# Ledger of designs, part 2: VHH binders against MCM-like protein MJ0961

Target 1, 362 residues: MCM-like protein MJ0961, of Methanocaldococcus jannaschii (q58371r317to678)
Amino acid sequence: RNEELIETLNELGRKKNIIDILSNYLISQIKGYELVKKAIFLQQIKGAFKFLPDGTPLRRDSHILLITDPGIGKSTMLRRIARLFPQNAYASVTTATGGGLTAIVTREATEIGDGWVVKPGVFVRANEGTACIDELTVDKNVMKYILEAMESQTIHVNKGGINVKLPARCAVLAACNPKRGRFDRNLTVIEQIDIPAPLLSRFDLIFPLMDKPNRKSDEEIAEHILNTHIETATKDYKILGAIDIDGITVDEKLLKYYIIYARSCAYIEENQDLYLGEFDETKLIMPYLTDKAKKMIKKYYLEMRKLGEGDNPIPITARQLEAIIRIAEMHAKARLSDKVEDVDAEVAISIIDDCLKQVAYD

## First folded at step 2 (VHH)

Design b43 (framework vhh_7b18_3)
Fold by ESMFold2-Fast, scan of step 2:
Structure b43 (fold): chain B 362 residues (1-362), chain A 123 residues (1-123)
Amino acid sequence: as target 1 above (362 residues)
Amino acid sequence: QVQLVETGGGLVQPGGSLRLSCAASGFTFSSYAMGWARQVPGKGLEWVSYISSGGSTEYQDSVKGRFTISRDNAKSTVYLQMNSLKPEDTAVYYCAKDEYDFWSGYEDAFDIWGQGTQVTVSS
């Protein structure tokens, strides 16, 4: 254990607004979208390890869907996250094959000679990381592989004399365009999502990112340009190599250390770049819900359930409750706590509530 | 489809000058803010300068008074004039494009689309 590094990470975790600061730094190429950035950051932290009585691991990852108009930056966010850790992976459905997403069996030279080998696809390579799936809706046949991987958290290979089950327990950060390529403001968001209900229901968070509706008249356009240039002259729109947090210099390497540490309280090997392979189970941050957090989450769930008693495009089910709990656990871990407190529940509720209002409850 | 091609880097002595150029294609150049970022050896990206679609400029504190950003919308090119160069300016310089145009009304986002150009300031 590098004690000096650990002390620095613990000090960072005690800073006010640390999650907002680090999530904005993680996706520093994009100004705004603070809620989306926070959700993606929390996705990297992952939920608590939980197991069924038979030892089967429960899903700790939240899946995020970005549904965007063309040209508004979905690929930038996906590629940023895909490059964050070796465990993360990127694929575009436009170029992906079923084997490229899952696994392929090939014959080639190995360290022990020639033989048949399993070449891991995106989901297997992203095990314990994040699979960034671009252009999700471009091929319906490929969507079935994505759904299967998300449901089973495993890839089963039974080909070329090889019969093996590969783990694919990963978060999915997916992006697509609306059904007709661009959002129509006169239609509901849900009507414009060309994703089968079984797959859509796997995403805890759905963020519609729309181009500003209706270009203004020439006069209004001129006023907007003038006001935007005045505001951008006073704002910070920049890509930063490092930031200062109350005397602590945070660069890309320290951000990565913080995320790994928050995930597991793992031993970090200094001067080896980043040690990503090993963790100490006895030092994992295992968040549990406090009574205050339970009451807040239950109250919100029951209120949303009541709203869902009418005709609503997205029904409120146990899945939404589980999503709120996962995100609250991620937030507690992100501030280096094993207790899910009211502040964590409040953040999780705000994220879910904003998604539901954008998609279903306007 | 969007392409940014940086040129103009090289080896220069302390106190010297270089002019970097970034040729843009694949989008309506005049509608987007442009900027320059640099990666110092062994460190992450550092913002250097920004120019809005309307021509407003901003500079990182360490380069103020020494660097000048400008754009030529007719040529779809953004420039960085670097004067009084210091060893600390040694870096790979990247041309960056705002992801959103001003018509969309979304908050600005900067992507680094170029391959970068190496600037080395040494004696």
Scores: ipSAE 0.000, ipTM 0.101, lowest interface PAE 24.0, mean pLDDT 75

Design b47 (framework vhh_7b18_3)
Fold by ESMFold2-Fast, scan of step 2:
Structure b47 (fold): chain B 362 residues (1-362), chain A 124 residues (1-124)
Amino acid sequence: as target 1 above (362 residues)
Amino acid sequence: QVQLVETGGGLVQPGGSLRLSCAASGFTFSDYYMGWARQVPGKGLEWVSYIYSGGSTEYQDSVKGRFTISRDNAKSTVYLQMNSLKPEDTAVYYCARDSPEWLYEALQSGFDYWGQGTQVTVSS
């Protein structure tokens, strides 16, 4: 049974434009924003395992920030991803506390008396998944907990006689509005991002989504948001509609299996149940960078550093290089390849370049 | 395709020794850094030892002086000689390939390819 499923997933991976098709299907409730949908889809695939010499795992997840005008559907996108897998979680900074994001220790009644209980917060619940953080900029005091969780990938609890370290290795998909609630076209994008540099630098991809004066696009977006609201209001709605890809019927369940399988880098030899959390990710075949992909990434990185000289300095650092590599690895995995080839490098470069042109180029 | 195949695991008594081998194929072995990592039952993955393309080595503190990593570029094989084994060394041991230093420049390198693993059990 699993052999037939695996063959179907492998066949899907060989289809032309499969990443574009599946990423649009993942967030079909929102019209347009194909590049954003692709980035979010790739984020769910995750990068390769990386370790420091002391055994500390490095970040394999890409963090994405959406800075949007009202009405774009940022909350709809975040809630869709939060509902995708049990490991994913949603929180709004408007209602979140430091403990609600990390962990809370409370004294509760037990069958044999009162005891201390650790309640995992959003980052701990999202371990090995995605933490969807809405309204990021509404409370500056809460931002410090988000930054610390993203930096450490662990939450340490030392209260009430409990001393425990909880894993919080997750991707962050965050959303907010510009400083004044909507973008001002007379100001640079970077001037309108109300996020301290240390936190902002943690995001591999920053997408400013501006509301354009276009009646047709606005109507289509509004229609999709309204349709999503109607569908969500139905208490028994659990599954997206199906699509056909060259004779293969893809529903939400098969999409989820494809994502899980792609996280495993396209190779499962034994008959295994395909569920999130049943894979031993330490046994995964991670894609390796080909010489051509390395050359393309290095060339782009050096050209961007050179472009930073003179009148319009664009700070390209080692973090940008690492971000390109992570995204290229994710793209290779998403097409079920054990190699990061020129096509993967080109897609990663195009995504990074688009973000830089919208945020850093004035 | 890149393949890493581990052999040499098994059951051994405390104080005993084992030699793990990892046969690599599908890439220019001599250009890559290689390492060993292990997953202890009920715990996460931890690195054990690292060997650079030039032959320099690094070890986790708990295995330093007991384990020796080495490589044979002509055979595309990396080895882990484990001496004075302890019950806490019981784990699945994985061979892994690391990225070339230049790709990340001053950034931390990471393992980009893993083998299937080999079981090591230290028990009386």
Scores: ipSAE 0.000, ipTM 0.144, lowest interface PAE 16.5, mean pLDDT 76

Design b59 (framework vhh_7b18_3)
Fold by ESMFold2-Fast, scan of step 2:
Structure b59 (fold): chain B 362 residues (1-362), chain A 123 residues (1-123)
Amino acid sequence: as target 1 above (362 residues)
Amino acid sequence: QVQLVETGGGLVQPGGSLRLSCAASGFTFSSYDMGWARQVPGKGLEWVSYIGTAGDTEYQDSVKGRFTISRDNAKSTVYLQMNSLKPEDTAVYYCAAEYTIWDSGDYEVYDYWGQGTQVTVSS
């Protein structure tokens, strides 16, 4: 029976600072980067389901780009998220092929006879999950497949007598290094991002993670990375230790079910045990923007718009407004609320503001 | 067919009360923010009150403490309770529904307006 589990999940959602605690626990192997961890956690929660009057779904996924100096642990973050759910997937552009990202059609002998087989690629496997794309900028031909998958959210296969469209509606968590391998502090961040504008514009959040020239900080980071690497080497997968939140023991399994529950808190029924079935969108309770949250978001957007009018090369558009709204909805869902309130808007604004100040206004 | 039908207007003495009702049809009422705006004879339109989908409310300074906006999603109706009415409140009152859809760097606002209902505060 799921009643005990659901009650525990509801209790967790009422705990003080639950989002900060759970996001830190999700990526505990990396020291610091609390805002990045929170953004990645919220990405797993996804935004509210919204539909146009004709039934067309609006985008609920937030795409995140990490652009980092070497040694920060971006690959560790991406692999952690890729292993979180079966619907998440990892690929490195250094080894990826177009077919490996999309789909491969091949002929295989089976016990029932010979047949054409479709092998789903990363984006198809990541449907309703997160595609973790490492070393994004190493091959521009691969970036084209990534952009096309993000735009169409479907993979069309028309080979070997097979004609099918496969869904690929996923969040993208991508990582890369700057153009010259590490950040040059004499250049703007945007000048050091080797990504075409159409692809770059798909990312709601861009986090430049610079290695500060501080000998003691470098030593601490190196020690943390080394310890994380040693722990991973002894296991086929990374296991997190349990934490205690006000008398509730939270292990990786409970964290996973909390995330699933927060995505669709009205969908988990008492008889579904530990697994969510197929989503019935008519059963979902979606968080709605309160008037206070709307006004707070609009005020911030207008302030940023005014800064952009000063002949800034990076225009502030309705896309930033949409990004803030999606993240605010994710935050409300993450605390199991059906309302987007002041606190949700404040968090969303702080995340977007951090990204814009580091990328657009240096 | 989208319709907003206002009722409850009329002539009232200064210090009196009126309750305006706006019955909505032809759209998903619970997904829309609802509001009231008024137009004083010879002047422009001004917002009076707003109620969000979550029931949060906002009022223009001149009506705070005197007017109360509420909604009933089961009846697809929004209300404006007007107390301590003043001659300055004389206007045509319009019901409005607003829904903003954001998509890929663009957005569409659906504004539906009623026909208006006359409120006259006079001896």
Scores: ipSAE 0.000, ipTM 0.117, lowest interface PAE 21.6, mean pLDDT 76

Design e03 (framework vhh_enristomig)
Fold by ESMFold2-Fast, scan of step 2:
Structure e03 (fold): chain B 362 residues (1-362), chain A 118 residues (1-118)
Amino acid sequence: as target 1 above (362 residues)
Amino acid sequence: EVQLLESGGGEVQPGGSLRLSCAASGFTFSDYAISWYRQAPGKQREWVSTISSGGSTNYAESVKGRFTISRDNAKNTLYLQMSSLRAEDTAVYYCAKDLYEWGSMDVWGQGTLVTVKP
């Protein structure tokens, strides 16, 4: 009965701090990192659909990079997101090839005879979802394929008589370690990121996650991870992980429905007759940017550009402005709003500002 | 001081025509894609049409065949010729500049009201 489900989802969206609560529930296996969890949650909601005059779809996805000290749990976060939806995918660069990320063309025996066959790689399989790329910096030769996929949002195959362009419009959630395996507090963060500027600039959000040497906190984090592992080893169904939000029981299934509902904008009056999965996304009406939100974003962008007049390692460009707009749209959608308001701009600015202060203005 | 100023709105009978203008200042007009949007009371802002820096045009299905977007780079002016107007076309029409042709609108005009009487 979709009507009862939709009514429950709309009620859930009206709850105070719903985005904070759901983002913490999405990655409940890891203690802390509330801002990172919120960013990853918003990434799953995706931005508004936009098109160039020729009908080419623009990037609605924000790309996130986690650069972490060992033991933080980055792989746990990536695997959690990769398992969230069928269209999400996981790959480690330690085992991945360029073809495994993009597409492989092989000669195989078919019922009609020998022929060339295209096997879609991670980016193609992650189309309309999230590609989780672990150990990003372990092989620089692989980075060029990742950059090309992120730039073109298509994978071009031209081999064995096959000439085809495969869609790869996906969010990238990537993780890596610093150049020397751990962060050095005496060096700037940017000096410790072993990623070429063209690829690094594609990430809307860069989170440097440093391990603080505190024996008590390390024991607490380790115990949380171990206890979570033990619980999942003994329990076949995540029903025991359900939470209560003001009388509404939220399990993993309802969380997934909420994300799809928020992503689709089926809650908007002009979309009211649409059901989950029963629509052409390119024709949906999306939340619009209000004047107040626009003024706040413009003010912040101009302030950041003034800081860029100094000796800053990361230049502030139109890409940062576009990133703020995308995240503000994601936040509005996540609270089931048909408007991008001041609260959405404030959250987007806060996330971007935190990342820039840690990476560009350390 | 990037600015967009719309004009040409007014009241018209169904089946009538209107020409909207948008005067641009503070940027190199010829280098950007410029769009028309509209918003009816109580409804979300809807994309209507876009013209690229190269002159390519695109239209929303609801206005295709009835509206024509054009630009005069020498006058820094964008136009929307509206024909066969319907009651559903009643809205405030906004001119918007695309942010470096990425589909994100970074500058909006104040709008001009078009009212099509039933």
Scores: ipSAE 0.000, ipTM 0.129, lowest interface PAE 17.9, mean pLDDT 79

Design e10 (framework vhh_enristomig)
Fold by ESMFold2-Fast, scan of step 2:
Structure e10 (fold): chain B 362 residues (1-362), chain A 118 residues (1-118)
Amino acid sequence: as target 1 above (362 residues)
Amino acid sequence: EVQLLESGGGEVQPGGSLRLSCAASGFTFSSYAISWYRQAPGKQREWVSTITSGGSTNYAESVKGRFTISRDNAKNTLYLQMSSLRAEDTAVYYCARSYRWGSLFDYWGQGTLVTVKP
């Protein structure tokens, strides 16, 4: 049986447009935003395991920022991803504390007397998954905890006689509104982002999502919202939310199996919950860059580096090169390839280029 | 401070044998799964073998039947016994510590060079 599941997953990976189809299915509650859905899907796949010569691990995760007009559905997207896997977590900065994001040390009664207890926060709970951070810009004091977690990939607890480092190697999917609550079409996007440069630079992808008044789109969105409320109210009705991909029926469970398989080739247990435990390195997909992909990425990086010369709001650095490589690896993994080919580099470059030009390099 | 120090590399003829060692310090060695990785010139690092805290072993397909991983918890030392060496086994071999609750490796040794001469 497991052999049949693996054969089905491998067959899916060979289908044309599989990444586009699965990414749209992942966030089917929102109409449109195909590029954003693709980026979020790839974020769930994660990059390859890599280390610097000194043994320092390189970041596998791409961080995504959604800066949206009200009503686009950013919270719906974040909650969908937070519910995808047990390792994923959701928090709103409107209610979150620094300790709630990182870790809290409290004194609690135990059978052996009162003792100090560590309660993991959002980033620790999201280890090896995705931390979905809503309303990012409502409290600047909380941003420092987010930046530290993203930079160190660990949460250090040194309180109440406890001195421990907790892993927090997670992708961050964050969302916020523009500085004035809504985009002003007469101002540059970068002028409307109320995030300090050190934190903003940690996001590989920044998507400005603007509401365009359009009668047909507004009608489609309104119909979708109304249908969602009707479906939510009638919990007794069950419909198969499955899609057909060239004769293969893909439901929620198979989508989750595909993501885990693409991410790590982890063991899949038939008739049981997904095995979401420790990665088995014998089953990891660790794609390598082909010469053609290397040349394509290098050429684009040098061109953007040249465009970034002078006083630009987002300087082009090695971080952008690393971001392109991560996304290209994610795309190769998502199509179940152990090689990063020109098609993967092209997709990664197109996503990065679109984001940079919308934000700072138009 | 976690430290891993590899030794035992060198030059060997095809079909020969070598035993690599990795001396570990700065952590409770017996509680962690420890792995061997290698990196050939111009290629990415590849996983070779892992031994869990409980003694279970696993191997990359390319080395199965030829390499044997073992550990000595009393000496805080990891071993890789390599036999039937081939030109394609020429690489820098690294010892890596995995997290207790995860498969991510956060510490690497300096590496030891193994050269299989023609």
Scores: ipSAE 0.000, ipTM 0.112, lowest interface PAE 21.6, mean pLDDT 77

Design e11 (framework vhh_enristomig)
Fold by ESMFold2-Fast, scan of step 2:
Structure e11 (fold): chain B 362 residues (1-362), chain A 119 residues (1-119)
Amino acid sequence: as target 1 above (362 residues)
Amino acid sequence: EVQLLESGGGEVQPGGSLRLSCAASGSIFSDYAISWYRQAPGKQREWVSTIYSGGSTNYAESVKGRFTISRDNAKNTLYLQMSSLRAEDTAVYYCAADEYWLSGEYDYWGQGTLVTVKP
């Protein structure tokens, strides 16, 4: 029953550390990387719907790039997110074409002769979801299509008498390896990123995930591999097991409902309907920035600008300000609030700051 | 002005634990983001962890799950609880304070406290 479901979702939203708990549950196959898991979880919640005075929609999606040493589990994270909702999609740059990512136009036989047919690519299929793009650095010629799709939020098809714009308003969760296949600890992170600056600037969050040798992490990885081998040998496909949050049993289905509820409607209304894979734009919340949150974000942005004018290799632009606002909105929505408060701004700043610290000057 | 003083360093065996403290003097400790940094012999200074004025925390990947940062605003004190210590954690640990930003030029730095993990 929807009413009982809504009551349960609202109760979950009031639990302490709910965002941290659910984000770890979402990607439970990988040990550690709590901040990365939180960022990916917030990416699924999406920012507020916003429009310019001329009616042009602004991007509500945050784009995330994972730059990882081999064996970290980046592909596992991407495939988990790609399978989360029907509208999510997965592609590897090693096998992708420009048309496969955007749209393919081909001539097919009809009853009266040959006609042109449009076949949606990955970005169009991922509309209102997440496009998981693996092995981003392998084919640089394909990167131009990714950049264009991320900029426009639409795919324009103009071939064979077909002239149509297809929506492609999706989050991008991308992954790649460093220039030489793995990180060199004697070089800065930025020196080891083999992605052009225009494309890098489209990602709100860039996470370098380095494989640092330590006995505890190696032991956890070994245990995970052994458990995976056992499951494969028995052909027993495991889904996420249920967890308990203060007497509430949360399984995969309830996790998905929570994400949909936070994404599409966080204001509590009687008799609203929730469906997996469906979106009702009339029920969307529009979280607004409080004065305290605005002051905090503005101060941080101005300090970033000072650093960017020095010897810092990362250019600081309005894009970083927009990124902070999007993530703060996602956090507010994830806790089922219509207000972006100082706590939301602080979390967004801490995530952005961590990324800049590790990429630009650490 | 804000002045920072670290304590709690010492010698420990691999797998051991230590708790570092950073005592602050000054009127606005609760408004500051406060970080732990470390510098091992022959290496550059490395960021370890930050706690923001509202209580949010971030950690370097090398210390996640092993170190816990916390603050007591009533005592104007920052803590770093270190567990499962390794030889590679041997360093001088510094606390640093800045208002809302993790820059290379912090407003205030401490003098450091030495942690030695014996082989």
Scores: ipSAE 0.000, ipTM 0.236, lowest interface PAE 15.8, mean pLDDT 75

Design e20 (framework vhh_enristomig)
Fold by ESMFold2-Fast, scan of step 2:
Structure e20 (fold): chain B 362 residues (1-362), chain A 120 residues (1-120)
Amino acid sequence: as target 1 above (362 residues)
Amino acid sequence: EVQLLESGGGEVQPGGSLRLSCAASGFTFDDYAISWYRQAPGKQREWVSTITSGGSTNYAESVKGRFTISRDNAKNTLYLQMSSLRAEDTAVYYCAAESYDFWSGYEDYWGQGTLVTVKP
């Protein structure tokens, strides 16, 4: 039934540079930003399932912050990811209310009388998916709802006779501009981020995306976006949106199947758009760190700890170590492996290293 | 106790204008983002506009350019200036304030609504 599709997905997972190719294809509307695209792709793959002794799920998601000059295409990236799966959601802090992000409890008229109704907000709707939060810094009062959702992974509703906890275990892909609207190259990146430390510390990856001085690259980016949007807007151009990977034609649907499969290697119902199924731990890829990967990650972490003993603005803690492990596990899953090998550790280290050097270090 | 009280609804001809008000009491008005919603007969409740505590505004696509949301923090009052009204704007309009507190959880506050009827 799905056996031929599963064989095709397994074959794709064995292709050279498959993660680089698929991550670029995921956000093909934007030229460049290969590392950012890879991080966002891995975020969609999600980390390994981990549980507390009482059975409570631990965070498997990496949260990503894009802090960009205007015109880079952050909103395009966020809307692309929000449209990827039904459980993904988009919100702008400019229009968002606390209840719109979490849940609204309202009284609705019935034929017999009034009844209380819960309307799920963005974080609840994005459960097991990605919440794409645009214009993060425009209203600091709204930030407290975002921080609480990221910390608790649940939304507690206690209103109108309703007392329930709604799951909100989602990745957060957030975007904003610097404090003054554009980056000032005479100031450090961290000085230009208008986010309180408790919220900022929840992001595993922070990508400062600055406007490039090369006018030709801006023209190429604009042309690429226009051509891609024109292509995807017409029925006749849907086939042209596909790519060839060593004789395998990869279109939007096959990309989505690959991501879902990589998340769990679960059965995929071909006759439906996409089916995630219910949690079954015996059918999931549970990545484990090999000795070589452990040594590489430990060496890098200890080296960064030494750098963090100076006047650096972001201290290196166990949180960064956990972030590296999560990304390494995501990369192993993305190549359909239950082993986190040296290649996975190298990629995770490169992503974290680039973020830390751009934000906190030389 | 938290209360939101809408007023200013009524009957108007197509192309006409109305100004809705929402008087708030029982909470620190300045700290809240406050929204207008509407519910037309036989339809689900629809978001219309929001104004944040900092004064940033946003609008549903169907009302952009025709409606203007504003607030007077000194009077604890929210406004919706409606112009170029259409038959499709006929609805009960609700004021909503949403609150989440780390220690107490989620609470939302809704007004009773005010009816706007656009009749030729």
Scores: ipSAE 0.000, ipTM 0.102, lowest interface PAE 21.6, mean pLDDT 77

Design e27 (framework vhh_enristomig)
Fold by ESMFold2-Fast, scan of step 2:
Structure e27 (fold): chain B 362 residues (1-362), chain A 120 residues (1-120)
Amino acid sequence: as target 1 above (362 residues)
Amino acid sequence: EVQLLESGGGEVQPGGSLRLSCAASGFTFSSYEISWYRQAPGKQREWVSTISSGGSTNYAESVKGRFTISRDNAKNTLYLQMSSLRAEDTAVYYCAADLEYVWGSYEDYWGQGTLVTVKP
């Protein structure tokens, strides 16, 4: 019964440092980058549903850009997230087409004759999930399709006698290398990002990941991975990569159930086999800002507005405020709370502040 | 639908006073925190003052002691009493409503603004 699973998930949500533990477990193959892992984990939890006065849904997803030196493992991180749920998708811009990212209409023979067929692209397939877009900067012509999908959250097909709107409400986890293939520490981060301002501004979080090859650190990482596999393989219960949290064994499947549960904080249906289905907003617990969290976020935003007065490469606008709110809501949901408290605001501020200081401010 | 309508702006000499008003409709005015912002020509919009549903007030350092924010829940109206006006106070003044569960999602519940010009 799912009641026992729900009890276990609720117990996990009460554990100390559960978000830090689970986010590190989600991308355990990469040592360090704790804030990046936390941001990616929170991206999978998603924000609250909100609507404009005309009924148009506001963006609940945070978009993340990883700009990395070669060898950091960006493709490993993206493929890990793409494989996490059926509705997540992976694409490399090196092989992608506009139609492959959005949708194409083609004429195919059917058993009743020739017909027009709509083939959904990556963004449509990633609806209510995460679209993992690798090598973002290798083809500037493809960037316009990515920007349009991120802006509209729908793909409109008006071709071959077909006129339909396909939903594409997904988080984007994108990765690229700097303009010159690797970071030059003598140049600002923003000078090395080969992305037009309109597209760059759609990312709530931009993480520059610079490689500092340290053989000692690499050896520690390799030793940890090898020891984990050896130890797990020799146990009676062969769970590769499982961890223990105060007597609860957390494996891949339980991690996935936790994320699903945290997204909705709603009933997990019997026989729901790792398939999220369509989210029903009426069944979701909507996190609300407590007065303390609201004051903390407002104070930080106003301080950043004051710091951002004058010339700077990324102006501070309501966009950053919205990003902080989304991440704070994600953090509250990740600890299975319908209240956004000061601890949630503090985490959201720390993540946003780290990104802004590295790319927009010193 | 949410509407905010500012009034009371005009020209005033340095050291003078003005009272701005913001008439609100389309939401339960008494339940929400409401703020004043201003934007000088060629400058970014800056926060001026906020009043909570319970009547607690907060002010930007540049206006503290000179401006007083207040509300009349029976009239669905927000006020900003400005005294000891300076040339630096010249700006279009906007009223903004922070609604529950949409806080920070958009502060596009703004009025059209009212111009305050402080000139010698």
Scores: ipSAE 0.000, ipTM 0.098, lowest interface PAE 22.0, mean pLDDT 76

